# Designs tried in a protein design chat: VH-VL binders against 26S proteasome non-ATPase regulatory subunit 3 homolog A (RPN3A). Part 31

Target 1, 182 residues: 26S proteasome non-ATPase regulatory subunit 3 homolog A (RPN3A), of Arabidopsis thaliana (Mouse-ear cress) (q9lnu4r240to421)
Amino acid sequence: CRYLFYLGKIRTIQLEYTDAKESLLQAARKAPIAALGFRIQCNKWAILVRLLLGEIPERSIFTQKGMEKALRPYFELTNAVRIGDLELFRTVQEKFLDTFAQDRTHNLIVRLRHNVIRTGLRNISISYSRISLPDVAKKLRLNSENPVADAESIVAKAIRDGAIDATIDHKNGCMVSKETGD
Below, E stands for the ipSAE of ESMFold2; O stands for the ipSAE of OpenDDE; V2 stands for 0.75 times the mean of E and O plus 0.25 times the DockQ between their complexes.

## First folded at step 19 (VH-VL; framework fv_maftivimab)

Design o2 (from d1 with heavy chain S57N, light chain F94Y; at its last look DockQ between E and O 0.74; V2 from the best seeds 0.82)
Fold by OpenDDE, look of step 19:
Structure o2 (fold): chain C 182 residues (1-182), chain A 117 residues (1-117), chain B 106 residues (1-106)
Amino acid sequence: as target 1 above (182 residues)
Amino acid sequence: EVQLVESGGGLVQPGGSLRLSCAASGFTFSDYWMNWVRQAPGKGLEWVSTITDSGDNTYYADSVEGRFTISRDNSKNTLYLQMNSLRAEDTAVYYCAKSYPWDFDIWGQGTMVTVSS
Amino acid sequence: DIQMTQSPSSLSASVGDRVTITCRASQSISDYLNWYQQKPGKAPKLLIYAASSLQSGVPSRFSGSGSGTDFTLTISSLQPEDFATYYCQQSYYYPTFGQGTRLEIK
């Protein structure tokens, strides 16, 4: 079990998230019930890896017996990712800074920012066929000096990277989504 | 005992303002998101607004965005809802609800807000 | 917004009956689905969270199932105190409620 956990961690660091996910989930499943602390660690890493993969862990993952309090920081992170809220994501990181440092998951969480953006943009693209860039900035809750310019850059990058199927109407300052839903 | 008690409801004219309060007790108020959920007479439930545990983030339904302001004072264990530019369609029982994040596990008994000429 | 559609809007049943209420989401919400009970003149009460987790203090005759877009609330053996209105609510995104299901005495 511990081997699988460490393998999962190594794979995570190596950006092999799919394989990491498998290792971590298997570690969690095979761990003895009495090894609560270890099981919690497996779940913490598994949650993050799933988020990094663009998956949203089930609500029930966070309500497992004996794990609710320990997984709370990661549940709140998941919430921020799920709703695509960069400000919430920021405040959650700050709120649980010591926890993430202790868990040695801080570096992974930093990587999640782009997933927050991606998920947020996908949520927006599903909800709106056309939306102004200022409204995109508001919905992502961008906290910057020039949120509109940042939103445009973020959207452009997401389109370029294939994260969303959309175009930018530069004339009207709008994002035009081609997605029909999820 | 965990308890939420709303106050501040009443009769107000269209365009008027009203401020609701919700006093919390029996739990660590600052650890939970707080919400307002309303219910028009004979209708279903409608989420109105949410404020995170620290108050750093607020969320609003489209129907009240720009008119309502949710806030909290964790030192007083109190949740507030400032309602401006009230409309007839805002008439409802307004419930204060504890949640984490949006599982509303504790509700107040509600306070009635009536917007009418 | 995610739309929640309950079925039926109302139903009549007798004490002892098995009752099933369904809820459908306009998009996948995984298991981020809650069920509430509301009696006339009272605030809603949380029954089920995370689609199938029973809230503390809720009788075991209540159960929830489903994932993705389709969910079900089941009362295995209806009791007199169970006649009420039931609401589903998704917590995957900004909260939205179903229209409610009124459970009446037959």
Scores: ipSAE 0.904, ipTM 0.952, lowest interface PAE 0.5, mean pLDDT 96
Fold by ESMFold2, look of step 19:
Structure o2 (fold): chain C 182 residues (1-182), chain A 117 residues (1-117), chain B 106 residues (1-106)
Amino acid sequence: as target 1 above (182 residues)
Amino acid sequence: EVQLVESGGGLVQPGGSLRLSCAASGFTFSDYWMNWVRQAPGKGLEWVSTITDSGDNTYYADSVEGRFTISRDNSKNTLYLQMNSLRAEDTAVYYCAKSYPWDFDIWGQGTMVTVSS
Amino acid sequence: DIQMTQSPSSLSASVGDRVTITCRASQSISDYLNWYQQKPGKAPKLLIYAASSLQSGVPSRFSGSGSGTDFTLTISSLQPEDFATYYCQQSYYYPTFGQGTRLEIK
């Protein structure tokens, strides 16, 4: 079980997230029931890897027997990514700074900022057929020196990467989405 | 026992203001998100606003954004809702609800707000 | 906004019946779905969270199922105290509720 756990961690550091996910989930399944602390560690790392893959872990994962308190920081992290709120993401990192450092997940969690943005932008594109770039910046909670320019760059990259199905109306400074059900 | 008690409801004219309070007991208030959810007479449930455990992050339904302000005082175990520029469509029972983050597991009994000329 | 549509809007049943209420989301919400019971003049009460997890103190005759967009609340053998209005609510994004299902005595 410990071999699969450390293999999963190494693969995570090497950016091999799909293989890391498999190893970590298998480690959790093979661990004895009595090894609660080890199973908690496997789940923490599996949650993190799934978030890095762009997945949102199920709500029920965070209520597994005997794990709810221990997984709470990672549930709050999942919530920040799922909602797509950069300010909430910063607040969660600050709130659980010591826990993430102790778990040695701190540096990987910093990488999730891109996933927060991607999820937030997808939520916006589904909700609005047309939205101004200033409003995109506001909804993502961008707090940089030039948040509107950042929003335009973020939207352009998401379109290029195929993450959202939209266009930019440069004349009016708007994102125009095809993904809305309206 | 976990308990939430709302207060501050009443009759107010359109354009007026009210401040709602919710007193919490029986749990560690600062560990949870707090919410306001309303229900117009004979109608369904509508989420109004949320504030995170620290109070650093707030969320509002589009229908109330810019008019309502949610806040909390963790030293007093109290949640607040400042309601300005009230409209007839704001008439409802207002519930205080505890959540983690949006599973509303404990509700108060509500306080009635009536907006009428 | 994620729209939540319940069916039926109202339903009549007898004590002992098996009752099923459905809820449909306008987009996938995984298992981030809750069910509430509300009796006249009372606050809502959480019954089910995470689509299928029973809240503490809720009788085992209540169960939830589903994932993605389609969800079901089932009462296996209806009791007199179960006549109420039932709401689904998604917790995936900014919360929204279904319009409610009023369960009344036949």
Scores: ipSAE 0.797, ipTM 0.893, lowest interface PAE 0.7, mean pLDDT 91
ESMFold2 (binder alone), look of step 19: mean pLDDT 95; pTM 0.961

Design o3 (from d3 with heavy chain G99S; at its last look DockQ between E and O 0.74; V2 from the best seeds 0.84)
Fold by ESMFold2, look of step 19:
Structure o3 (fold): chain C 182 residues (1-182), chain A 117 residues (1-117), chain B 106 residues (1-106)
Amino acid sequence: as target 1 above (182 residues)
Amino acid sequence: EVQLVESGGGLVQPGGSLRLSCAASGFTFSDYWMNWVRQAPGKGLEWVSTISDSGDSTYYADSVEGRFTISRDNSKNTLYLQMNSLRAEDTAVYYCAKSYPWDFDIWGQGTMVTVSS
Amino acid sequence: DIQMTQSPSSLSASVGDRVTITCRASQSISDYLNWYQQKPGKAPKLLIYAASSLQSGVPSRFSGSGSGTDFTLTISSLQPEDFATYYCQQSYYYPTFGQGTRLEIK
């Protein structure tokens, strides 16, 4: 179990997230039920790796017996990513700074900013067939000098990367989604 | 005993304003997100607004964005909803609800808001 | 937003019956789904969270299942106190509720 956990951590640091996920989930699965502290560590790192892969961990992962309190920082982190709220993401990092430092996950958590944006845009593109770029900036909670210009750049990049199926109506300053629910 | 008690409902003219309060007791208020959910007479439930545990993040349904403001005072264990530019379609029972983040596990009894001439 | 559609809108059943209520999301919400019970003149009460987890104090005759887009609430042996309106609600994104299912005594 410890070998698989350390292998998972090494692969996470090396940005080999798919292999890291396999090792960490296997470590969590194979750990004895009585080894609560080790299982909590495995779950923390598995949650982080799944978020880095662009997955949203199930709600039920955070309600495992004896783990709810210990996993709360990572549940709040998951919520910030899932909602796609950059201000919430910043607040969670500040609130649990000591926990993330103790867990040695804080530098990897910074990388989740891209995932917050990607998930936020995905949620917006599904919820609205058309939405103004100022409203996109507001929903993402962009706090830059020019949040509307940043929203346009972010949306353009997401379209280019294939992360969302949308177009930009530059004349009217809005994102037009082709992903509206059937 | 966990308890949420809403107050401040009443009759208001269209275009008017009203402020709802929700007093919380029996739990650590500052650990939880707080919400307003409304129900028009004979209708279903509609989420209105949410505020995070610290108050730094607020969320609104599109139907109330720009007109309603959610706030909290963690020192007084109290949740607020400032409702401006009220419309007839805002007529409903307003519930406050405790969550983390959107599992509404404890609800108040509700306070009735009626918007009519 | 994520639309939640419940079926049926109403049903009649007898004490002791097994009843099933379904809820469909307009997009995948994983297991971020809750079920509530509401009796006339009362606030809603949380029954099930995370699609299948029973809230503390809720009788074991209530169960939930499903993930993704299709979810089910089951009452295995209906009791007189179970006649109420039931709502599903997704907690994946900005909350939305199903339109409700009214369960009445035959």
Scores: ipSAE 0.843, ipTM 0.920, lowest interface PAE 0.6, mean pLDDT 91
Fold by OpenDDE, look of step 19:
Structure o3 (fold): chain C 182 residues (1-182), chain A 117 residues (1-117), chain B 106 residues (1-106)
Amino acid sequence: as target 1 above (182 residues)
Amino acid sequence: EVQLVESGGGLVQPGGSLRLSCAASGFTFSDYWMNWVRQAPGKGLEWVSTISDSGDSTYYADSVEGRFTISRDNSKNTLYLQMNSLRAEDTAVYYCAKSYPWDFDIWGQGTMVTVSS
Amino acid sequence: DIQMTQSPSSLSASVGDRVTITCRASQSISDYLNWYQQKPGKAPKLLIYAASSLQSGVPSRFSGSGSGTDFTLTISSLQPEDFATYYCQQSYYYPTFGQGTRLEIK
């Protein structure tokens, strides 16, 4: 249903991701099989909204019949989010710049950067009880002039926002995770 | 026909170095991530390293981090693995594998690396 | 890292048998799970991707199921060429393989 798709897009823009997800998924499910292009668009938006919600779409979403090539850019974005790689995320954005512009999803993808960071930090916190901030920067592949300072700021913000359960040992320059493996 | 052919394996002493190559054909090499996966004699499979399609991103297993370097030349359709400070436990058949991004759908036949005094 | 544990490590079966191999992940990997077949002296071959999608050219007697942490590879009717070692591999994060399951002829 096209109405559901447009509703989903509006809700997405309004930052109502939970409701947007529902609308977009319903649109995808109710779309005629013959409407492949429309179904692809529904999936593209649904994928991004799910990522914005902190969810990782299933691999099978990207292997649907007739959609593999069209969803490739979004699969690569998802990959960058899954592994929390900011550099990969950047390169994927550049690689498929025209596609994202054509899909009018570029603005949503920009919002995903914080999700890349969050997911990356969560992966790190699960893997390490204690880790140096320089290593955090390396693992996130943070590309900046002051990666350690930026990593500290990023980690501090994530802690403040409740994205990760951790503390910063400023004396030793380390992130100390309180989380256990999921 | 899609094909990967590894080369460069051989006998090397501990602490030595070796450079593996993997020649790709039958597909657009620059569109795919490439990987090295190794298998010690009589053991299971172990992921070693991955390089993105453009070569901008590289990933390594903890066991080889700092010692191995993965690279690629897309103009030559060739994948490389520079192995330094080799250890006995690095002894294995090294497979080149195409992936998207980590689904290894095409494998070479492997090249044997033996690290022994 | 995500640890993958296969069961059993080895099993014996006869041609025509239904065979089931399981794989468990140390954490949820959704459906980012692949199955490979490896015969002695040969490179691994991808059988199943995305937990249940059959790779092109693979016989339909192979099937995969599962999501989250528990996965299963099933061979509905074992053929002589199916005796090999099978590996699961997660592609959710940095790749890790199960220890393998050796399927031998009874």
Scores: ipSAE 0.893, ipTM 0.945, lowest interface PAE 0.5, mean pLDDT 95
ESMFold2 (binder alone), look of step 19: mean pLDDT 94; pTM 0.957

Design o4 (from d3 with heavy chain S52T; at its last look DockQ between E and O 0.74; V2 from the best seeds 0.83)
Fold by OpenDDE, look of step 19:
Structure o4 (fold): chain C 182 residues (1-182), chain A 117 residues (1-117), chain B 106 residues (1-106)
Amino acid sequence: as target 1 above (182 residues)
Amino acid sequence: EVQLVESGGGLVQPGGSLRLSCAASGFTFSDYWMNWVRQAPGKGLEWVSTITDSGDSTYYADSVEGRFTISRDNSKNTLYLQMNSLRAEDTAVYYCAKGYPWDFDIWGQGTMVTVSS
Amino acid sequence: DIQMTQSPSSLSASVGDRVTITCRASQSISDYLNWYQQKPGKAPKLLIYAASSLQSGVPSRFSGSGSGTDFTLTISSLQPEDFATYYCQQSYYYPTFGQGTRLEIK
């Protein structure tokens, strides 16, 4: 099972998230019950890889026996991603900086910013058929000198990348969602 | 013993203001998100507002956004809800609730807020 | 917002009965679903979190199941103290509650 964990980590670094997920989850499942620390590490990496894939891990992942406290930082990260809050995401990173450094997961967490934005925009798109870019910036909690311009750029990129099905009404400064909700 | 105790409720006229407090004890207050949830007489539960553990982030229901302000003083183990521009539909028992972040495992007894002319 | 719809809104049952309450979310919420019990004049009490995890101190006759959009609270053998109103609540996004299910004695 340690080999699987190692393989999962390598695959993660190589941006092979789908394969990484499989390796890490398998490592977690095959790990002895007594190997709590190892199982915790497997779950930490698996959680991040799933988030990087655009998945939200189940609540029950964070309440496993003996793991609740250890997984708390990752639960809070998941919350930030789930609700699409960039400010919360930032504060969680700072709050648990030492933990993420110890776990050697900090570099992965940096990659999650994109997923926070994507999830946030998707949440917005399913909630509003039309929304102003200033409100998009507020809902994502963008912390910049020009949040409206940044929101427009972020939305444009998300549309271009196919992350959301929407258009930008430049005349009125609005994002118009084509999604019907799911 | 883990406990939340609300105070500050009462009768207020429409357009008036009221400030609720929630005193926490028995747990590390600064480690948890805190919430306000209200319940109109004979009705269901409605989430009102949330504040993160450090107080850095706040969230509000659309129905109270711009009128209510949630805050906390971790040095006093106290949660607050400043309610301005109160409306009749704000009449409810207001509960403070400990979240994880929105798994409300501890509730106060509630404080009644009545908005009436 | 995510809408939560409970069924039924009310039901009557007898002590010893098996009772089932359902909750449906307007979109997938994975297992981010909680169940609460509320008695008249009292604050709600958390029964189940993460769809199926029993809160500490809650009798084992309570159980939760489901994932995605459909969830169920089950009381295997109703006791006199179980007559109350039950609420589901999603914690996947900004919290929303079901309208409640009033469980009355037959």
Scores: ipSAE 0.889, ipTM 0.942, lowest interface PAE 0.5, mean pLDDT 95
Fold by ESMFold2, look of step 19:
Structure o4 (fold): chain C 182 residues (1-182), chain A 117 residues (1-117), chain B 106 residues (1-106)
Amino acid sequence: as target 1 above (182 residues)
Amino acid sequence: EVQLVESGGGLVQPGGSLRLSCAASGFTFSDYWMNWVRQAPGKGLEWVSTITDSGDSTYYADSVEGRFTISRDNSKNTLYLQMNSLRAEDTAVYYCAKGYPWDFDIWGQGTMVTVSS
Amino acid sequence: DIQMTQSPSSLSASVGDRVTITCRASQSISDYLNWYQQKPGKAPKLLIYAASSLQSGVPSRFSGSGSGTDFTLTISSLQPEDFATYYCQQSYYYPTFGQGTRLEIK
């Protein structure tokens, strides 16, 4: 089962997230109950890989017996991705810098920025039939010199990639969602 | 003994302002997100606002965005809600709630805000 | 907003009855679903979190089930102290509550 864990880590580094997820989850299931430290490491990496795949791990994963405190940094990371808040994402990385460095996940976690944005846009597109681009920038917590221009670029890319079903009303500076119907 | 105690409610006129406080005890206040949830007389629960454990991020319901400001002082174990431009629809009991993040496991008894006249 | 719809809006039941209250989300919320009990003049009390996990100190006659969009709170044998209003609430995104279910003595 340690082989499956290291294989999962290698595949994660190689950006083979679907295969990595399979290996990590299998390692966690096959680990003996007494190997709590190893099971915690398997869960941390599985959570990270699921987030990179665009999934949101279940709330109950973070309350597993004996793991709640150890998984807290990854729960707070999941919250930042789930909410789609880039400022929260930044502060979680700062708050748990030492933990992520010790786990050797810190460089890979930086890649989740794309997933924060993608999840945030999806939440917005489902929740609002029409929303101004300044409000999109505000909800994502974009921290740049021109957050509205960044929001427009991000939304346009997400529409082109098929990540959200929306249009941009350039005359009024709004994102118009097609996903809010009955 | 975990406890949340709200204060600062009262009667205000439309367009007025009011500041609510919530004193926390019996837990490490700085470890938790804090929330305001309100309930109009005879009505259901409505989330109002949330502030993160450090105070770095704040969230608001659309109905109060731009009019209400949530804040906290971790050295005093106190949560605040500054309510400006009050409307009749803001009339409610306001509850302080502890969260992690939005599982509200501890609630205060509430403070009544009435916006009338 | 993720809309939460409870059913029924009210119901009457007798002590000892088994009661089921349902909650539907307008989009998948995984298991990020909480249940609260509120008695008149009192603050809400958390009963269930993560769809099915009992909060500490909550009697085992309360149980929760479901994931995704459809959730159920069950009280296996009603006690006199269980007559209250029950709310579901999603914690997946900006929190929203169901409209409530008023459980009354028949």
Scores: ipSAE 0.844, ipTM 0.919, lowest interface PAE 0.6, mean pLDDT 91
ESMFold2 (binder alone), look of step 19: mean pLDDT 95; pTM 0.960

